# Designs tried in a protein design chat: VHH binders against Protein DOG1-like 4 (DOGL4). Part 131

Target 1, 232 residues: Protein DOG1-like 4 (DOGL4), of Arabidopsis thaliana (Mouse-ear cress) (q84jc2)
Amino acid sequence: MSKMRNLVEEKFLEFYESWVIQLELYLHQLLIAHNNNTMSETELRHLISKLTTHHKAYYTAKWAAIREDVLAFFGSVWLNPLENACSWLTGWKPSMVFRMVDRLRKSRVVLVEAQVKKLEELRVKTKFDEQKIEREMERYQVAMADRKMVELARLGCHVGGESVMVVEAAVRGLSMGLEKMVKAADCVRLKTLKGILDILTPPQCVEFLAAAATFQVQLRRWGNRRHYVTHS
Short names: E, the ipSAE of ESMFold2; O, the ipSAE of OpenDDE; V2, 0.75 times the mean of E and O plus 0.25 times the DockQ between their complexes.

## First folded at step 18 (VHH)

Design zi7 (from zi4 with S31D; framework vhh_7z1x_3; at its last fold request DockQ between E and O 0.77; V2 from the best seeds 0.83)
Fold by ESMFold2, fold request of step 19:
Structure zi7 (fold): chain B 232 residues (1-232), chain A 122 residues (1-122)
Amino acid sequence: as target 1 above (232 residues)
Amino acid sequence: QVQLVETGGGLVQPGGSLRLSCTASGFTFSDYYMNWVRQAPGKGLEWLSGISRRGSYTYYADSVKGRFTISRDNAKNTLYLQMNSLQPDDTAVYFCARYSGLEGLKPSFDHWGQGTQVTVSS
């Protein structure tokens, strides 16, 4: 007897594997666009739109899946341990994306003063939204502890199927609260991504998206190759 | 040992339809993301479509989205491409390809079929 994957985990594993492969194909297009000095602004915007649509498709699939089993996204079977260890509320931490922007600025991306100002404003807003989510999560955990205490006291007074139904209702309430927090975190992620892409020019967006996709695929490869099999 | 064999090509008139098949052998077909790629005369390779291991998730290049449908039957080890509303610029050799991951940061397809010719004319 061991841990079994449920239907949500099986379906999302297939989705995520194919989604990552498509991201790898888009990364190739981003790298070509990065090296192509003659690509038009219209062509760049089209590629950026494809990446944006691809990321939105991830959240569409995720939000459908968390309605059925939000806990699958805490320690996901489709991610390796390194990827799981880098998660903040089931995804990348929004404020950390600005380290990637900072690295691009120090290499060869030149930003005008208006862009720098807007990026700093977005960084502050993103940190504020992050902290709001963390405070809401903390309040939720305190409230759920109080609810658990009430439910545990009630279980001492009931025998039979009625006690099972009360426990099931409490667990259902916990899952709904976690779903709310995960969606809130995902909304911050989407707002941050949109904000960065709105501030950057199309060539700069291509460089940012290439860097982000490269980090994601390399994190996956690094985590996978650290698995060792001991030989006799 | 790994073998991919495309069939179903031919001559069609503009607006016509064809269904391509790719029969796989020598590997566990249901473990792989599978793809269709084409090469028009004098042109490079163009990725058209990909499909997840069990067929639940599909992806398309803009040039064929809405006109082509990828599917698979894992019991028959067969990949399909239904092509509708064909136009002269769809004339190409069509290949079935197995995705094998990244080499460096470049997508790699480690096995290809021999290809099947699709010609759209008149």
Scores: ipSAE 0.802, ipTM 0.931, lowest interface PAE 0.8, mean pLDDT 86
Fold by OpenDDE, fold request of step 19:
Structure zi7 (fold): chain B 232 residues (1-232), chain A 122 residues (1-122)
Amino acid sequence: as target 1 above (232 residues)
Amino acid sequence: QVQLVETGGGLVQPGGSLRLSCTASGFTFSDYYMNWVRQAPGKGLEWLSGISRRGSYTYYADSVKGRFTISRDNAKNTLYLQMNSLQPDDTAVYFCARYSGLEGLKPSFDHWGQGTQVTVSS
């Protein structure tokens, strides 16, 4: 059965569907560029810029939405179960993209030693940042079960009055923390992506972005087939 | 039974404007991402613009960004393309197309209109 959707979910669902479609269109361009050795560096940079702009647009929309209802992103009705299962703090895990970088090393792309070194440094930093966020996230999650909330839970399901206010306050507190953590995670994502793109040459960037986009759209397809879900 | 019918094309002078319409039938229009594409003489198909199912989100190719505006009226099952500041290079047959997903890794459109001719000339 389909989950009931609130206004934030409905809006973001529409956005995400369209955003993914646009990503698919860009992916096609990336693949063409990757297979076309006639494209100039300027053209490649332009294509890279389009993709980066597209990703920025996603986070702009996301951050606007999480201000309204961050909890919606912990259900993520716009994702299929497989996508959700691979989700880390409401998105892709930053360290995952290094798998795409590793792919470059196995392709026709030759990374020079300096690039490899910088990428490894970035990988280490990214992992460190992920762990930090995870620890903080855990604190917010555990804090929901404070003495007062546990006591209220013990007393049973009472509707109305002061108890409702207490629960709402607790949820607001949690939501604020979650929003902070989600933004922090997104920051790590963006920094990681930028870091990688700064290290790679334009042709390498195109290949990397193509690999990343391919994985994303394929994951969605695999999940949809498995669970008989069609989003757009 | 799915049908898309474009209208609104014609001859216009450089700097002029046209508004294209695409009327959909035979399917739930509001469930689909819709697109405008064009084909100029001797050239391949060019994607121009896309719009989300409820019309809240739009995308444009660089070639038309700032000049063209895509919109839709789901109650009327109609897709629109407002074209301003038309240039000779905009001369082409314009098609509305329904997005259908990826075939392999290639975006696909499963239904197209017959197209409408737009000619920009002095």
Scores: ipSAE 0.907, ipTM 0.968, lowest interface PAE 0.4, mean pLDDT 93
ESMFold2, look of step 18: ipSAE 0.759; ipTM 0.917
ESMFold2 (binder alone), look of step 18: mean pLDDT 91; pTM 0.917
OpenDDE, look of step 18: ipSAE 0.890; ipTM 0.966
ESMFold2, fold request of step 19: ipSAE 0.769, 0.760; ipTM 0.916, 0.913
ESMFold2 (binder alone), fold request of step 19: mean pLDDT 90, 91, 91; pTM 0.911, 0.911, 0.913
OpenDDE, fold request of step 19: ipSAE 0.907, 0.902; ipTM 0.968, 0.969

Design zi9 (from zi1 with E103Q; framework vhh_7z1x_3; at its last fold request DockQ between E and O 0.75; V2 from the best seeds 0.82)
Fold by ESMFold2, fold request of step 19:
Structure zi9 (fold): chain B 232 residues (1-232), chain A 122 residues (1-122)
Amino acid sequence: as target 1 above (232 residues)
Amino acid sequence: QVQLVETGGGLVQPGGSLRLSCTASGFTFSSYYMNWVRQAPGKGLEWLSGISRSGSYTYYADSVKGRFTISRDNAKNTLYLQMNSLQPDDTAVYFCARYSGLQGLKPSFDHWGQGTQVTVSS
């Protein structure tokens, strides 16, 4: 049976569909810029800025939506099962992007030693920030188990006006905690993206952004194709 | 069969305004991301603007941002482009186009209107 969607999910589904379509249009521009040396450095920097702005728009919309329903982003209706399976705190694990950078290095991108050093420093910083978030999430979950088991046991046998208010406050507290963790993860994602783009030259940034957008788009298309049931 | 018909083009002086309409038939208009694209004399196609299924989310090329406004009326199966502050370099044939997804990694528009001429001159 199809999953019933609340208003937050319905609104963000349409946003995300249009956002991905625009990403597909930008991907085309990135591929043209990468494959043909027809653009000046100024034009490349402008294209890079458009992609950065597009990603920031995603987070702006996401942060507004998670204030209303952070749980919609854990098992999102606008993502297929493959995309959801790749999610870490509602998005790509921030350090995963360095696998893509490593692949570009092996393929065609030439990096100067100073760039390599700065990228390794950023990779270490990103992994450190990820680990801090994982530890904080772990403490959050342990604190949930401790106080929720005790509080719900005390309230589980009967319900009163004060009991309803306490449960509602506890649920809002949990939701705000998850919202905080998701925003922290998103900040690591944005800082890592900005850091990579600051280290790379404009042509290298175009190659990186093209690879990242290609991966995101292809994962979505491949996962959607797998939903077809073909028999007889 | 799928049809897209643009109207509202014409001759206008610099600084003027026009509103283009694109009437859709033969498909569920409200299910599609719709677009405006133009072709200036001797130039290739230039994507201008796109709009989500309900009209809630819109996107613009830098060349027209702030001057052009895309909208749609799903009850009338009509896409609109309000063009303000028109300049001579806006002279082109304007098309509405239905987005159909990627072919390979290339954006694909599977249906186009016949186009409507917009000419901006003194």
Scores: ipSAE 0.790, ipTM 0.928, lowest interface PAE 0.8, mean pLDDT 85
Fold by OpenDDE, fold request of step 19:
Structure zi9 (fold): chain B 232 residues (1-232), chain A 122 residues (1-122)
Amino acid sequence: as target 1 above (232 residues)
Amino acid sequence: QVQLVETGGGLVQPGGSLRLSCTASGFTFSSYYMNWVRQAPGKGLEWLSGISRSGSYTYYADSVKGRFTISRDNAKNTLYLQMNSLQPDDTAVYFCARYSGLQGLKPSFDHWGQGTQVTVSS
């Protein structure tokens, strides 16, 4: 059965489709910059800024949408199953980007010892923050199954109006918690990204961003082929 | 049978304005991300602007941001580009293009119009 889409899902689906297309355009620019080495530092910084702005725009849109319906992001109809399987709290797991950083170390890009140290510190911090969020997320999830809700669940599908109100209140409570956690996770994502970009040189940033974007768009392609999902 | 036809080009003085139109036929226009691209004499293709299927989301190249506005009317199967504050370096052939996804890692467009000439000169 196809999932029913609500208004939030429909809007965000269109947004995400367009956002990904724009990411693909930026990726092309990143790849050109990376392969030609003809761009000045100023030009590279400008390109990096465009990408960072693009990512910020995503979270701006996301946060606006989650205020309306955070639960929509736990279904994420705009993602294919493979993308969803790789999702952590409605997005990329922050610690995953360090795999892209590791790639830099294997390429022509030479990271100095000071950079390596800072990146490692950032990685440790990022993982710590992830775990903290996971623990809190678990609390909200478990709290949904309080005594009252469990008792209501035992009554089956034939519940009265008062019971419906109780369930709605519980869902609202959960949603508020989820929204908080999603925002926290997104903050970790943004902080991690910023941290990495602050450590890397402009050419290294371009390579990193290209690697990250490449992985994202390829994962989407792989997932679409595998699951026969069509996205614009 | 997919067809894109650009109109609205012409000669304009610096600081002037033009509104380009692209009429689509032969496909479900409202299902596609549409773009404007231009090619100046002796230069390569330059992406200018993109618009989502409903028109709710738009993107612009830095070269035209703040001056050009992309829009669409799906009921009329028409894409628009409002160009303000035109400069001589905006002189080019302007194309409407349908986005088709990645070819390898390169963005691709599967259908283009014939283009419309825009000349900005005193």
Scores: ipSAE 0.907, ipTM 0.968, lowest interface PAE 0.4, mean pLDDT 93
ESMFold2, look of step 18: ipSAE 0.779; ipTM 0.922
ESMFold2 (binder alone), look of step 18: mean pLDDT 91; pTM 0.919
OpenDDE, look of step 18: ipSAE 0.890; ipTM 0.967
ESMFold2, fold request of step 19: ipSAE 0.763, 0.765; ipTM 0.916, 0.917
ESMFold2 (binder alone), fold request of step 19: mean pLDDT 91, 90, 90; pTM 0.912, 0.910, 0.909
OpenDDE, fold request of step 19: ipSAE 0.907, 0.902; ipTM 0.968, 0.969

## First folded at step 19 (VHH)

Design ct10 (from zi13 with Y99S L102S L105S; framework vhh_7z1x_3; at its last look DockQ between E and O 0.58; V2 from the best seeds 0.00; counts 0 for: pae E 2.8 > 2)
Fold by OpenDDE, look of step 19:
Structure ct10 (fold): chain B 232 residues (1-232), chain A 122 residues (1-122)
Amino acid sequence: as target 1 above (232 residues)
Amino acid sequence: QVQLVETGGGLVQPGGSLRLSCTASGFTFSDYYMNWVRQAPGKGLEWLSGISRSGSYTYYEDSVKGRFTISRDNAKNTLYLQMNSLQPDDTAVYFCARSSGSEGSKPSFDHWGQGTQVTVSS
């Protein structure tokens, strides 16, 4: 189990490093698009599609990894402490992106009333979904001292071949609940992101995606400067 | 000193193929994400492809997707770009570029090669 965990961590570390590098490249393109009003709507939509595909790829990889070891994501060795501190259930908090949108509104982005209304509806829904997941998480955490965990603890005291297998099975069983919660959270993230992008115009989407990518990249940079994190 | 040396460029007819190589020295090659970038006459730099430190993950720009293949041999400290179905629009100087490490203080690339000329013409 330890070896499997290490492998999962190692693989995902490399993946994430690569994914972030690619994100930076896309961010550059987004910024160019944002600063140059010469791009056609088709070009902008293509760029948006590239980014959305990139994000989808992340979750595809994540879900594959959490299937093997969801616990790896609760210690996320590929993230620095600052990134981890800003994480909600192994990722960004969905409701956070609305603040990004709000910031855009205060800058140069003009939203029509219909967009504002839709965003508010989405915000309410997102918050509701977050709370639901949080309640489930709390329930799960409280249940950690239940009979199942007690049995796991008992088994852990007996080191042997058969015992190890039983313990591993028990841990996997316990991890299933976490995996479900993480996936649920990720679904809310993806739904929220999609919802926002569906409401915004292509130029607005580019700006939003640029802001989001910038935040992510800078958070990583700031964290790495503060904490000497070596991922290689 | 970090060095990247590109080779394999040349003149090729449309539809032809080339394989570029980039030999790295002066650093631990296997620790870095590597890239191919090109610059066509009168155009800006265009990122083409990237590859993770082990080679397990690759990325491509749409302009070259399905035609170009990036790979690496860490034992040889060499990065490769297999270029198939070349078109006149692929005419450019091709560069090997190293991505900056995890510290990410600067976006993009911290080291470049001298480049190799690729000309696609009938």
Scores: ipSAE 0.864, ipTM 0.946, lowest interface PAE 0.5, mean pLDDT 91
Fold by ESMFold2, look of step 19:
Structure ct10 (fold): chain B 232 residues (1-232), chain A 122 residues (1-122)
Amino acid sequence: as target 1 above (232 residues)
Amino acid sequence: QVQLVETGGGLVQPGGSLRLSCTASGFTFSDYYMNWVRQAPGKGLEWLSGISRSGSYTYYEDSVKGRFTISRDNAKNTLYLQMNSLQPDDTAVYFCARSSGSEGSKPSFDHWGQGTQVTVSS
């Protein structure tokens, strides 16, 4: 049924809802730490570790879900994932996180010269990794636009006695390629996040994580307002 | 009319166990992420545990992890907290709280029960 939500989508949506709700609770702890002079470095490191583990749990669940059905994370139709490949593969463009760091520097976070240098080195590496993914996506888009792939996907089971095997191979190839690219993008996101946390001091990490959590919670709230109407 | 009613509190000795229940009415219980929160004498509110709509995903504050277990029975509209290895520091009023469900600028918890007293003493 074309209107029925996919089982993979439903399971991941429940996970994501619970994950964001828990992130909101961690945000409350981050804001207390942000405004509190009584927290020790040990307490801050513990909170940072909880947030890091929480973010890793997101990707663990996402990777399990894309292993089951990567196309669920794109549009509902076969060709929509191909058309949306430039929208940064189901998530934040990794280099966008540095805009958040830059905004924090303008408000509350003071960085020493050694940290600034390391952050610029990480920014360059992150952009390099993004460019590698974009080049790989370009090669993949050309392959996906190949007339044989499009024809086989469109026609389904109409041609020859072996058309089922060809269609199955095309579907597996599309799914494998998209899964690889989504995981590559997520790995850059995780590596960039961990790199930033390694450069910042524990109080600075708390500031950064609070800003990131605030933004992500707000995105969830805006998304729900657009798609779901509830009466109370 | 949303209503949350906690039961199962009482007096226990250190090392003892209690099971708290929260009976929900006035809303579709299975549509909501649910939480346990406590308030110790003279202290602020402390979030303890949360559970997803189906019960498939649970979360715990570190101080209670391994000792407390959250669960739900959607057929009975009931949320549970099994509390083991209780310590004097667990003495508090325990509340059942409903998450607001990301409805824009609404508070994270939009409805609370009246609470049930748990006292752990020698």
Scores: ipSAE 0.418, ipTM 0.760, lowest interface PAE 2.8, mean pLDDT 78
ESMFold2 (binder alone), look of step 19: mean pLDDT 86; pTM 0.870

Design gg11 (from gf5 with G99A; framework vhh_6qgx_2; at its last fold request DockQ between E and O 0.90; V2 from the best seeds 0.85)
Fold by ESMFold2, fold request of step 21:
Structure gg11 (fold): chain B 232 residues (1-232), chain A 124 residues (1-124)
Amino acid sequence: as target 1 above (232 residues)
Amino acid sequence: QVQLVESGGGLVQAGGSLRLSCAASGFTFSDYHMAWFRRAPGKEREFVAAISWSGGNTFYTDSVKGRFTISRDHAKNTVSLQMNSLRPEDTAVYYCAAADELYMPISADEYDYWGQGTRVTVSA
């Protein structure tokens, strides 16, 4: 069953499909770089920059789209149900990315004590920022349950100029609050990624980015073939 | 208004040293990667050295490794390039650049803010 999509959803669906295809191509390059050990540091840094530029392009497009329709990013039409179920405020949960870093520690990769200490500090900061956002979201949800907002929703069921203007203002206010929370979450994601890439060496960055891209691609593949079960 | 102002250029004999400085203003300095590029007479800009936003990551073009050292001072909002064992081929206009990217860039097209440059001439 196909739901009618608004213009924002149609545009972002087209963008996202292309974006994922390009991510898969970059993943191929990351795996070659990791497995063959034939690239100079300059070449590794160039590849890492291609990946981070690709991720930045995603957020640029997302933030433009959120300004028009933030609700499109909750239960997104360009994601399968499994991908949507794994989302925290419209994206990957920042603190969970450290599991991929932990996977680097379980391989034969060498993380020196100084890197481990810096990564732990970043993990704590990331978790603190997440918890702050979760508290703000809870306060937002409580404000949404306020009886005044319920009464405004009831008023919106009556066709009239004054009631229409009040409902439109309330809807805009709700959307702006949600946009703020999504952008705050995205900022935590970007700060976390920027911090991780600064701590890791170029070969370690390639391994990390490959792991992250692999997870994203496999989650999409598994969700399209297997269970679409929501567990939160 | 973002500004990057280079200083410290001049005429120097081969084997000598110079220290370039770049004063930054108009942005949160600690969020930005900083780099030095140079343009030799008749050539395009080329990468010299970069230092990450935290100062923990540096990278140098092969021809200057071991001779040049990039550093940053967050208290003064400055980036410096210590240039030792200078050679005639180091003669160029040196530009300071800044970028707010996820990963420290080494390509000029990824840098958004540029200084006006400071001239370095190395005589035989």
Scores: ipSAE 0.765, ipTM 0.897, lowest interface PAE 0.8, mean pLDDT 86
Fold by OpenDDE, fold request of step 21:
Structure gg11 (fold): chain B 232 residues (1-232), chain A 124 residues (1-124)
Amino acid sequence: as target 1 above (232 residues)
Amino acid sequence: QVQLVESGGGLVQAGGSLRLSCAASGFTFSDYHMAWFRRAPGKEREFVAAISWSGGNTFYTDSVKGRFTISRDHAKNTVSLQMNSLRPEDTAVYYCAAADELYMPISADEYDYWGQGTRVTVSA
């Protein structure tokens, strides 16, 4: 069953489609850079900066959108079910990126002890922050089912217009909380990414970012294929 | 209000040394990458050196590698540029800049805040 999309959904969908296209372009460049190893440090840094700026742009757009309708991001129509299933608070789970980092350790990339230590510290911090956000998120979610709302739900459609106001108020309250949590989660994402990129050398950054972008793009592709097969 | 104030510029003979300092205020210094740029007479502004938000990473333009050292002090909200073995070609107005980016940028257009600059003149 198709659902009507609101303006926020439509706008962000359009944005995201374009954003992903650009991401794929950057991914291609990253892969070239990684495989050829002919780029100068300056060139690598420029490439990394371009991609990270692109990521920053995503969050800028996202935060503008969630201000208007954060709920749109909890039913993200621009994502397929597989992508949504892998989402944590409307995006990638921060701690997941350390899987990409671990890949570096298994590759020809040699991380020095100092890097390993810093990465581990960052990982621990990231997990801690995630848990904190999860606890708060749970509070907001549970709070939606307060006594009043539960009672209202029990009464169902037999209640008058006042009930609508109550529900709307509750939804507004929830939305405010969700927006806060989503932003917090995004901050953890960005902080984690920023930290990783600070620890890694430019070539390592390229490899890391390529891995991350590849995973993102492939996840989307896999999900789309599945969706097509199951719903066509 | 965001402010970056450079100091330490002056006249120095070739082979001499200067230490530039930039005092930052009005923003969370520890979150920003810092950099020095310079503009020589008749030339465009060029990247000189950058230091990441944590101070763990630095990058230099080739012409200053081995001669210049960028550092930052989080406690004082300052970024410094130690310039050794100065050359006449280093003559320029030096600008401090701050960037709120995920990755330490080396392009001027990615920096959000700029100082007014301090003049460095290296005589032959």
Scores: ipSAE 0.900, ipTM 0.956, lowest interface PAE 0.5, mean pLDDT 93
ESMFold2, look of step 19: ipSAE 0.757; ipTM 0.899
ESMFold2 (binder alone), look of step 19: mean pLDDT 89; pTM 0.911
OpenDDE, look of step 19: ipSAE 0.884; ipTM 0.955
ESMFold2, look of step 20: ipSAE 0.739; ipTM 0.884
ESMFold2 (binder alone), look of step 20: mean pLDDT 89; pTM 0.909
OpenDDE, look of step 20: ipSAE 0.882; ipTM 0.954
ESMFold2, fold request of step 21: ipSAE 0.748, 0.764; ipTM 0.894, 0.893
ESMFold2 (binder alone), fold request of step 21: mean pLDDT 89, 89, 89; pTM 0.909, 0.910, 0.910
OpenDDE, fold request of step 21: ipSAE 0.887, 0.900; ipTM 0.955, 0.956

